# Designs tried in a protein design chat: VHH binders against Profilin-1 (pfn-1). Part 8

Target 1, 132 residues: Profilin-1 (pfn-1), of Caenorhabditis elegans (q9xw16)
Amino acid sequence: MSGWNAYIDTMTAAAPSIKRCAIVGAADGSVWARTEADNVFKASEEELKTFVALFNDVTQVPAKGADIEGVHYVVPRTEESLIFGKKENTGFFAVKTKSAVLIAVYEGPNEVAAQVRKAVESMQTYLNNAGY

## First folded at step 3 (VHH)

Design c14 (from p5 with S54K; framework vhh_7pa5_2)
Fold by ESMFold2-Fast, scan of step 3:
Structure c14 (fold): chain B 132 residues (1-132), chain A 126 residues (1-126)
Amino acid sequence: as target 1 above (132 residues)
Amino acid sequence: QVQLVESGGGMVQPGGSLRLSCAASGFTFSSYAMSWVRRAPGKGPEWVSTISGKGGSTSYADSVKGRFTISRDNAKNTLYLQMNSLKPEDTALYYCATGGSYPPPIPPSEDWFDPWGQGTQVTVSS
């Protein structure tokens, strides 16, 4: 059993509007923990490898968008360690720490997005402070 | 339900070898990075090695690099750790886990040691 799955549980408890989420390695996109069963985070290892590489230069991402779970998202802007995207009523927030990338996919209006962003950024801060 | 069952530990003299196994069930094994983590007497957990889901990348703690080899058999849902040139300092209870490293404590300070499986004991002594 993995203690990283408890981080998934903590994020989804803090923001119940998260539909699917994962914690992946920043270097290679390998999955450390993810939601499973009816809420399985379905991104392939190849897609995640491509996705985490976007953090090497986030300024290029708004021009291209980003792909997660085979869905192309419009990325309106980025911050140094944050990529977020929107497609109709769905969206995602992805944040990079020293060694990991946290990805949360949600569905709902802007107030839902704000709750999800807060949960993901809080976890990012905690992991960075713990040296991850 | 995720289950991880470690085996293959034992008692060995310095310079000896052991091969640990971890049988995984209840999740899509090939999709997850897997790690070996150990807990030595009187110490906290120490990350030992990680392998990516497809086995394309591996990493090792400096203390074991060149002596240990991590591998996996995705068809059998099994993770392995080949341990060569064992030293007394390798004496520990060994655990397998999903993920690329040992997770930090979750706020508010929940205990993360007990959720690991029973582990498999490795004792290196003369």
Scores: ipSAE 0.273, ipTM 0.634, lowest interface PAE 3.4, mean pLDDT 85

Design c15 (from p5 with S57R; framework vhh_7pa5_2)
Fold by ESMFold2-Fast, scan of step 3:
Structure c15 (fold): chain B 132 residues (1-132), chain A 126 residues (1-126)
Amino acid sequence: as target 1 above (132 residues)
Amino acid sequence: QVQLVESGGGMVQPGGSLRLSCAASGFTFSSYAMSWVRRAPGKGPEWVSTISGSGGRTSYADSVKGRFTISRDNAKNTLYLQMNSLKPEDTALYYCATGGSYPPPIPPSEDWFDPWGQGTQVTVSS
């Protein structure tokens, strides 16, 4: 039995507007857990390795944007451990913990985005407090 | 639902070898990093080894480096741990898990049971 998939279930239950999400290793972007079946998070190992490397210097990200699942997102600004982007009616929030990166892709207006951000940041806080 | 079933444990003398297996189902196995984690009597979980989804990258705890080899067969949805030069301190219940390290427990207010299930017992004694 896998323990990391329980955290995917927790995040999607907390914010139903999350379409797809994943927990990946901060060092290499390897997938630890993700949504599956009809909501499978479809990112290649190469794309995820590139994506997690953005956290090495988040200040560079707004100038170039970010790619997730082959979609290029505009990143308006970043915070120390948070990258978020938007493309029309879709968006994402990605947060870095000590050992992992949590990525959640959603669809909907700004009110929906606020709920998704809260869910992802709550999980980030929990994992950091647990030493991950 | 994600299911992982460990096997291959047993009793061996110091210097012996064992090969553990983990049969996975309920998820796209080849897309997930997989780990071996062990728990010795009276101790917390210790991460042992991780392998990437493609099998192209591996990592090991310092205590097992050079003695253990992690591998996977994505066509059979199976993870392996080849354990050589076993020592008494390797005695533990061994679990497989998704991810690069032992996941934290579900918040204590809601989860009272061991999330790892049965595992496979390895006992090294002279």
Scores: ipSAE 0.260, ipTM 0.634, lowest interface PAE 3.7, mean pLDDT 85

Design c16 (from p5 with S57Y; framework vhh_7pa5_2)
Fold by ESMFold2-Fast, scan of step 3:
Order: sequence, then structure tokens, then C-alpha cells
Structure c16 (fold): chain B 132 residues (1-132), chain A 126 residues (1-126)
Amino acid sequence: as target 1 above (132 residues)
Amino acid sequence: QVQLVESGGGMVQPGGSLRLSCAASGFTFSSYAMSWVRRAPGKGPEWVSTISGSGGYTSYADSVKGRFTISRDNAKNTLYLQMNSLKPEDTALYYCATGGSYPPPIPPSEDWFDPWGQGTQVTVSS
């Protein structure tokens, strides 16, 4: 079953403030790997399809926000391959590679958010360099 | 607990066909992309094919394109691999796994493949 689960473990080790995360296919949002058990990333298949489609035009996302795990997040701004959102003290960072979308949900202040963003962007760089 | 049970392997002559099955349990099968990965004696694991959770997207290794077809039946929690025009180099133990195409391991990790099932042996021999 393994392979992509090793990347989940690497991200959560780099940023222990990540509550839940997943690696999903960029084309359809199908789950490749995710956190499990007490930290299970629980997003519906329809929600993930909708979410990854946001990367087709990230400039429209701040007007609509984004839904992850049934939670609606305010998206204050986007970059071409990055969507991030906030809802009170909970937030997420999602980055797109050529073939995948990495999603990390965290809880904590802005300093925690910075650590999570760094971990996700480092993994994005690694996967892009590997051709994913 | 996640459980994957492969079946359908056997011995076949070059040019023959086999259909592999993978019975999945312990997780929401339709939510996961599924892959076939094979390991020949003395070689590292080789990714063969991936299918998305919905079945709408498929991809194949160059070595099997045009010969193998991946499919799934979400109502039966079963993944399939139809193998046509089999060659001696297709001889391997075949595993199913959750997830997409497998990337190279993150250094210093050497092994990126850890199959959950026993696998099913395919031998192509005259």
C-alpha cells in the first residue's frame, strides 16, 4: 500500500503542527495518501474534485473561499500554485505540482502557519524536481 | 485494517493473456486511486499502472502501454489488470496498492514500496 505514505510522514515530521494532510491527484482529486487514525483527513470525493479544480483559475478563489473537510475557509489571496485559507485559529495550505495537490490542515497562530507553509512548499519543490 | 488480496496469476506462454484481481477491504475503496506494482526476482519494484478513484483517469508505464488495461469495480471493491501480449520480461510478483504513480524514494529512504498483500505470481515461459 505504501509509496506516497512516506511523503505524508515526511511532511508531518517536518511540521508537527499539521493536524491532517493528504496528497491527491491534480486531475481528479483521488486520494494517493493521507493521514489516518486519530488524524484522518476526511474529505469527500466530491469535495476533493471541486477543490483541485480551483487550481484551474486560482484568481477566482478569494471571492468564493474554499471547502475542506466540510469546513468553509476564507482565502485571503492566492498564488498560481498555492491556495491557503483561514477560519479562526484553523487554516490550510494547498500546493499544486504537475501531477498532485498537497493539502495540509493545521491549528495555531501565524507562526505555526509559517512552519506548515515551509514544509508544504519544500515538498512541492521536491516533487516537481522528481517530475510530479 | 486495510487488506488487499491479489489473485489471477499463473503460468502462460509468450503472447498469452491473464487477468489479475485485487479484492480490497478495510477502507473506502472508491475514494482511493489504485495501482499495480510488480517485482521481478532480483530487481526493485516497478510501477505498472494507476487508476483514479472514479475510474475516469488511467496511466501506464511505457513498458506495458497498449498491452495492459487497468479497471475497477467500486461496487465490488475490486481492482483488475487485464494483461495481453505477455512477454517473458513481464514475469514478476504483482501487487496492488493504494495511491498513484510511485515516486523515487526520498533520500535517505531506499525502499518506497511496501505491499499490503501477498501478491500474485505471473510467469511467462515457453
Scores: ipSAE 0.013, ipTM 0.378, lowest interface PAE 7.3, mean pLDDT 83

Design c19 (from p5 with S35H; framework vhh_7pa5_2)
Fold by ESMFold2-Fast, scan of step 3:
Structure c19 (fold): chain B 132 residues (1-132), chain A 126 residues (1-126)
Amino acid sequence: as target 1 above (132 residues)
Amino acid sequence: QVQLVESGGGMVQPGGSLRLSCAASGFTFSSYAMHWVRRAPGKGPEWVSTISGSGGSTSYADSVKGRFTISRDNAKNTLYLQMNSLKPEDTALYYCATGGSYPPPIPPSEDWFDPWGQGTQVTVSS
């Protein structure tokens, strides 16, 4: 299916430091597309349902952190449509659009984080402009 | 191969009602979330509604909340959209899509495989 997988390919091409990523439904965390095979995004349905619900009140997230793929991340702060976290040399950026949540897990120093954030936010803008 | 066939569109006056259907085949229907998406003349695709595989969870775009109801019959592999209190702004070609293969924006049909069906036209005018 070219479907949502084309958007996964676009994000990973724009930021090669993305190790794993997914596009999930904002309402229920259902997976629309994700990286597969050697870089499979491993989050369970229950974990994703819990994760997307964090966007209902992002102000609570820095106190609790966030769990992705069974890994607990420290979330230093949030913006209305952005949650990001760090654990050692691994991190993530998650952004909410009208109907989706984009999650990208990366590995590398802080210098690569900026490229990953830019890729995720560019896709967020594109999808919002397309009505998603 | 996924096959989706939309039907039930037509011409109605403002305030009228229509029920759209989507017949699905080629995949385990009950295992996938389903969506309704519309494309108005001269505009990009707009997400309308989503229903989980079990039918236990639904969500709606703000523009249709309270007027449209999404439902599914997993025994018949069929998705529905009940549209009430229709407005001229609801005029669009309506498509159904599976959660895992939902493609915004719609790719060019001549050069790319289009996983969406032909859609069903809804026209609301006086």
Scores: ipSAE 0.006, ipTM 0.183, lowest interface PAE 9.3, mean pLDDT 80

Design c2 (from p5 with S31T; framework vhh_7pa5_2)
Fold by ESMFold2-Fast, scan of step 3:
Structure c2 (fold): chain B 132 residues (1-132), chain A 126 residues (1-126)
Amino acid sequence: as target 1 above (132 residues)
Amino acid sequence: QVQLVESGGGMVQPGGSLRLSCAASGFTFSTYAMSWVRRAPGKGPEWVSTISGSGGSTSYADSVKGRFTISRDNAKNTLYLQMNSLKPEDTALYYCATGGSYPPPIPPSEDWFDPWGQGTQVTVSS
């Protein structure tokens, strides 16, 4: 696997509990890479455009929540470049770099969530250092 | 697996035209942004053009703007680059890629090799 999909492979290898994930453009939510086949990330172009716009003012997000793949998540709090949400035993972490937004959807307890967060934040750091 | 196969390159005189194709498989092509990237002899990769999944947005490098047109046929899972008014400096291997930019290299591991497709060679000369 080549191109941006190699980065999806790297994240899922680091955190096997990631069910689905994607790398999308920060400006428009366009899909650069995502999981496919049995674990395809199914957010529409319109939904992703709306989602990445949340990073323009993350302080508003906890009051509204966030929608990913047609699922509404409760967002308990945000950090400047991090939005995360929870719905029962599922959740997501989304981090913004200079040019991209990384989104990872997982299922499992808090120990699993911590592993997924670490994987997406490591990739965020790598891409920022590479100028992305 | 994501697979991208480029074709349509060749040899042309300055001022000539070529149309490149990229056949995509292994993913939902219509939902991905797609780009053309080129690598000239002795140079690093240069981003050429990007098109959104729907085809509603396009962008171009300053060096090709007004001469190249990116397009896609989502029913055929195919990306195109129409190249007009070709110049010697357009000589390069051309690659298609998912995304809005050329991805940075992943650090090599013992088993890693860069699996960019073979590309298609464009040579512009007299």
Scores: ipSAE 0.273, ipTM 0.632, lowest interface PAE 3.4, mean pLDDT 84

Design c20 (from p5 with G100S; framework vhh_7pa5_2)
Fold by OpenDDE, second read of step 4:
Structure c20 (fold): chain B 132 residues (1-132), chain A 126 residues (1-126)
Amino acid sequence: as target 1 above (132 residues)
Amino acid sequence: QVQLVESGGGMVQPGGSLRLSCAASGFTFSSYAMSWVRRAPGKGPEWVSTISGSGGSTSYADSVKGRFTISRDNAKNTLYLQMNSLKPEDTALYYCATGSSYPPPIPPSEDWFDPWGQGTQVTVSS
């Protein structure tokens, strides 16, 4: 897990609006790394298992929304490897790689979401190219 | 669209001072925490400081505590960084960003992407 923390650190530094984030297994939602201390990512493994399964059929997610850390988010739309949600001044971006799901929960105006998305998508691209 | 424009950088001798400014637009400035981050040559980005939306709370990286002061003028949509007792190791491009109430961790040195604007250059050299 320690090695994967570097990736968490990279994303959080790249997008200061990120409050919490995690890297989990795409197959089972197992936590590979997560923000800790004052910004502990609190989603349970059961919740994450359910969450990562959303990527099996992303077309249904907007109708149902998505839950992270016990919080329900509205999902305006999805892409094949991208799920993002909103709730008031908060939101999340989740991207799927070959073997992982990157989740970033952020606070801020809608306009700051672009930076968060860029951070997670850049990491997604890197990990995919690296075979993960 | 969020727009952040940094200014105030320059070259100073060790022990000198600079005051950076960040003009913000495209969002309700006072509602959100703001941060300064910097990128030194050959290094990844480093968190410097964060200030709450109201300005009531501030936090600093250990490397700048006691030397740097973050502040904001919400009426002017401007973020500031007063840098005193500057050191050569403070040399970097400085960026402002909409931040969290908590400081982000320091990433590894690898440069995967550059999500920030142009920043303002601070050079501390004899």
Scores: ipSAE 0.024, ipTM 0.371, lowest interface PAE 4.8, mean pLDDT 87
Fold by ESMFold2-Fast, scan of step 3:
Structure c20 (fold): chain B 132 residues (1-132), chain A 126 residues (1-126)
Amino acid sequence: as target 1 above (132 residues)
Amino acid sequence: QVQLVESGGGMVQPGGSLRLSCAASGFTFSSYAMSWVRRAPGKGPEWVSTISGSGGSTSYADSVKGRFTISRDNAKNTLYLQMNSLKPEDTALYYCATGSSYPPPIPPSEDWFDPWGQGTQVTVSS
């Protein structure tokens, strides 16, 4: 069995409001694991390469926003290796670890955003502690 | 759901060649980065090579550069490792995995899983 896909299952179980998510390489945006089938995370390789490069200087991101799955998100601010945004009834949280970037797209009211953020940041802490 | 099945290993003399295959199913293969990792007897895992989903970028461990070539056939959902100029120190069980950082850490759950499949054995001896 693929070990990285088990992390997708763990993250979505912790925050059921996550609709689509992925674990990608921090250096190049290459997909290590993602949600599939009816919940497939649809970002292209080119888009992910552009997205992970935003973590080279997160302070620049609010001025230009971020593109995920062909959707342009307004990013109001960034925090310590965290980029987040919201558009219509969707939102995302993305965090960088030593080797990876975790991206979670959720749907629902702002009140569920805190649960999604907690799940993503908990996984970030776990992977950093594991050397990833 | 996700399955990876390695094949193509065998016994060869130093200087010989082998081509390993990894058959993937249960996910959109072309969207995933893929890696080869090996485990020699009594040693920990050693990353060998990675290829991006499109095949547009590859990387190799210093120990195999110039001798091994990673490739993929996305139409067949298959990952390959062409191994040339094999050396006794290449003797190991070879595994394929998604991503570039294998083996992955143990997931933060109560259930344990073995991140290693069956693998395919490569033995280089004179």
Scores: ipSAE 0.333, ipTM 0.692, lowest interface PAE 2.8, mean pLDDT 86

Design c21 (from p5 with G100D; framework vhh_7pa5_2)
Fold by ESMFold2-Fast, scan of step 3:
Structure c21 (fold): chain B 132 residues (1-132), chain A 126 residues (1-126)
Amino acid sequence: as target 1 above (132 residues)
Amino acid sequence: QVQLVESGGGMVQPGGSLRLSCAASGFTFSSYAMSWVRRAPGKGPEWVSTISGSGGSTSYADSVKGRFTISRDNAKNTLYLQMNSLKPEDTALYYCATGDSYPPPIPPSEDWFDPWGQGTQVTVSS
C-alpha cells in the first residue's frame, strides 16, 4: 500500500461511522488514497475534478449543493476550507489543505457527525503542517 | 481485494537496463496516481517516481532523473518503470504503490510503507 493509506486508516479508526473516504489532489482531484472493496469510494475522475473546484469559491456551494458518488447533497453552509452536506441519514465532510482535499462520507445520526468532522479536521491540520 | 504484483527485476551490470511491471487489480486503476518505491536491505523506503491517473504528469526522485521513465497502460491495469543506465546504488526491492508522493507528513516510523506485493528485486553488480 501507499503511505497515503495510513491517513485513511487513521481517520477511519478515529471515526468508525465513516463509510467511505478519500484523499485527492486539490488541483485536479486525482486520487492519492481511498477506501476500497466493500467500502470503495466510487466518485469518478470527472466528479472529483468538479468537486475540488468548489473550493475555489465555497460561498457558491450552498445555492448549488454538491455531488459525491452520484449523490446530490444539500450543503447548508460552508467555512473557508470546509464543505459539508447532508442527505437523509448520509452526510459528508470535505476539507482542503495546501495540496489535497480530504473527503469522508458517513452514515448515521447527527451525533456521529461531530466525530467525523473532528477526524477530518485533525488530518487537515497534520497535512497543512507538513506542507501538503 | 486490492492487489499489486511487481515483476521484471533481475541481475544486470552497471549501465544495463531493466523494465519493471506492476499488475493492479481490485480497484479502479485509472483513477489513481501510481508510484514506484524502492527499499535496499537495512534501509528505509525511498520514493522513486509517480505518474498521474491519466498519465499526463510524471515526477522523479533526483537520484533517477534522466535515467528512469514511468508509464502506464490503463487498459491493461499495468504500471511500468523503464530503468536505463543502472548503477549499483539502484540495487533494491522495487514496489508499486497507489498515491502521489512521499514521505507521509505525520510523525513517521522507520516502517511507514506497507507494500501490497512482495516487490521485484533489482541487483546491479559487476
Scores: ipSAE 0.012, ipTM 0.270, lowest interface PAE 8.8, mean pLDDT 81

Design c22 (from p5 with G100P; framework vhh_7pa5_2)
Fold by ESMFold2-Fast, scan of step 3:
Structure c22 (fold): chain B 132 residues (1-132), chain A 126 residues (1-126)
Amino acid sequence: as target 1 above (132 residues)
Amino acid sequence: QVQLVESGGGMVQPGGSLRLSCAASGFTFSSYAMSWVRRAPGKGPEWVSTISGSGGSTSYADSVKGRFTISRDNAKNTLYLQMNSLKPEDTALYYCATGPSYPPPIPPSEDWFDPWGQGTQVTVSS
């Protein structure tokens, strides 16, 4: 497990306000690494398969919202290879690379959200450059 | 907490077969894509095969296609690698890991939690 889990550790070190996160396959939503134990990322295989399919056409997502860990999030807009949403005091950022989707769930105000987004986008760039 | 334990290696003659197992604990095994990765003497890790969480899709390195079969039993939290038509070039320490292949190293330094298991040695004797 030390392989892909090191990337989870890197993101949470860069943005400590990330409460739960995962790296999943873009094609099938299979988990490569995720937070576990007290911070377990609780998405089912079926939910993740549905979620990664949203990246096939991100322009449709704001009308429907997105479900992560059984929670329905309002998605105000999308950007290229980026889906983000909010529900009360929680939010998420999800980015797609060549073969992966990174999902980070956080809690807190806009200052916290900006830090989380930066950490996720930095990892997206790194993995794309590494061929993932 | 999180643990991966490989087994099933051994010494075999060229053309022989072995079945490797990886027993997983401490996480929701069925949610994770799993891979076999090998390290030959004096070489870095080489990805061998990957299977999706459900077992519905598999992929293989060109060097092992047609000879190796990856499978899993989610009820037993166990990953398998059936190795047929073994060659001396298959001699290596075999590890299981989460994800589709061995990930690239993290610069500038890395903190590893949940290290890989001890691996299982496969030796194909001429």
Scores: ipSAE 0.145, ipTM 0.549, lowest interface PAE 4.3, mean pLDDT 84

Design c24 (from p5 with S101L; framework vhh_7pa5_2)
Fold by ESMFold2-Fast, scan of step 3:
Structure c24 (fold): chain B 132 residues (1-132), chain A 126 residues (1-126)
Amino acid sequence: as target 1 above (132 residues)
Amino acid sequence: QVQLVESGGGMVQPGGSLRLSCAASGFTFSSYAMSWVRRAPGKGPEWVSTISGSGGSTSYADSVKGRFTISRDNAKNTLYLQMNSLKPEDTALYYCATGGLYPPPIPPSEDWFDPWGQGTQVTVSS
């Protein structure tokens, strides 16, 4: 994959604990790029459309949780452009930019989660600065 | 390995029509948004149109709205751009790409490196 898939490769290189990730459109959740093969990010268009709509009011998310790849995650809190969740040894970080939502699913303890968050937020900053 | 192969370009008179095709392979086509992007001689890339994976939503640049129609056939892994009422200003090399908008360069750079294929040339002249 070219174009947006190069950004997936950059994030996974920066945080090896990322198991699967995707870049989707903020308006409709359409997939722009995702991990493939053994690490394929599998979520339906309907699930992703529902997920990106959570960014319209992140303050409501902790009460309901969030679903990614058919897995329900507990969302302990949110920040303006950040939703993150946990389920046992698995977790995710999702951030919104001007045009996109970046989603990274990882496995490991809370110490590993900090590295994944940093990678995703660094990419968010880069894309926002580039106008995306 | 993702492959995108554009075709259908050619030479046409102002007011004419062309239909571009993009044959996709190496990924689950129906799961991805698809876009058309063009580059005119001596200019940078310009986003033209995007269609969602299901085909349920479309968007267009103001310069082509009302004249161009984007569509897809997920059973054939093919993206289309129907171009009507063509103008000399539409002369460009046309590319298809996964996702919306034209992605920024990697690493951060003033120079744009085009990672896509050859594209298909559209020339509108009398």
Scores: ipSAE 0.127, ipTM 0.547, lowest interface PAE 5.0, mean pLDDT 84

Design c25 (from p5 with S101Y; framework vhh_7pa5_2)
Fold by ESMFold2-Fast, scan of step 3:
Structure c25 (fold): chain B 132 residues (1-132), chain A 126 residues (1-126)
Amino acid sequence: as target 1 above (132 residues)
Amino acid sequence: QVQLVESGGGMVQPGGSLRLSCAASGFTFSSYAMSWVRRAPGKGPEWVSTISGSGGSTSYADSVKGRFTISRDNAKNTLYLQMNSLKPEDTALYYCATGGYYPPPIPPSEDWFDPWGQGTQVTVSS
């Protein structure tokens, strides 16, 4: 595929507990790369446009939560470029770079969540340093 | 297996027009943003244009704005670039790709290989 799909492969290799993930444009939520087939990331363009707009004011997010793939997640807190949520043993981490938003949905206990967070934050750092 | 096949390039005089096509297979085409990127002789890759999966949003590099039109036919899994008022500066090998912008190479590979296809050559000269 495109070079952006190699980033999906890198993140899922680093954190195998990632069930589905995507890289989308920060401005419009358009999909640049995502997991496919049995692990297809199933978010509509409308949902992703709404989701990336949350990064315009992350302080509002804990009060209303966030929707990904039609699933409503409780967002306990946010950091300036990080939104994360939980729903029982399922969760997500989403990080914003200058040009992109990386979204990873995972399933598992707290140890798994820590590994997934590390993977997306490492990729965020790399992309920011590369000017993206 | 994901496959992108570019076509439609050729030789034209300044002021001429060409329509490029990119035939996509192996993925859900309508779900992906698609871009045209070009490599001019002696230069690095330059992003040209992007279109959202639905076709509702488009963007263009300043160098081509007003002259080029990106479009897609999701029923045919095909991306297009209509190029009007071509200039010698548009001479390049044109590639299609999923996503926006030109993706950076992934470290730590110093021998990272760009998997883009052969592209389609556009030459504008008198």
Scores: ipSAE 0.211, ipTM 0.602, lowest interface PAE 4.4, mean pLDDT 84

Design c27 (from p5 with I106L; framework vhh_7pa5_2)
Fold by ESMFold2-Fast, scan of step 3:
Structure c27 (fold): chain B 132 residues (1-132), chain A 126 residues (1-126)
Amino acid sequence: as target 1 above (132 residues)
Amino acid sequence: QVQLVESGGGMVQPGGSLRLSCAASGFTFSSYAMSWVRRAPGKGPEWVSTISGSGGSTSYADSVKGRFTISRDNAKNTLYLQMNSLKPEDTALYYCATGGSYPPPLPPSEDWFDPWGQGTQVTVSS
């Protein structure tokens, strides 16, 4: 019924190990779509505003880490439009497009992480090519 | 899951006014940016206006600035579009959506409006 929530459904179908995810505005962190109900993505507007600002200079992120849903993640390294992190049993991948940031939180072994990264980067490529 | 139900459309003369409503359910409405998007017959979708989750920020397409006002009532899970000084060019099916922009078509969909609700029709005629 929501156009952007169909994109959430597409990503979670491609990588079922995604526990929670969201699509937010790159400029302000405003929520465009997110998982709801039993797997609701619980970040506040203030936290998301802070998080998307990390993409203004990703080289600073490994020194300070990143906060998502009140959880502080260790960020081992970053790539130009990719921030990823780990904390115990969870991890995340976040990618920036021209106008959006895609955030996916997952649980599971390293092989699961690779599948989640592929799903998020595939959607990033699609949105960038569509002008988003 | 996420459900959006548009209403308030109708027929009006040029220069008239209408107020559209969008009733939202299945998600935490106050956490989402919301937009109005319209589709005229034979044309692609056109983004009209966006409002932030808190209601503190609004933006408008150049074609409607000064004439349309977007607002929300988070206690009622409802989005509004007040349309003043309506023109024949405003004739379209109006949809509400989460987010700050109209999403592109999803593969393999060939109809950009398959994932959308029925919308509400606005007709401006002399």
Scores: ipSAE 0.227, ipTM 0.585, lowest interface PAE 3.9, mean pLDDT 84

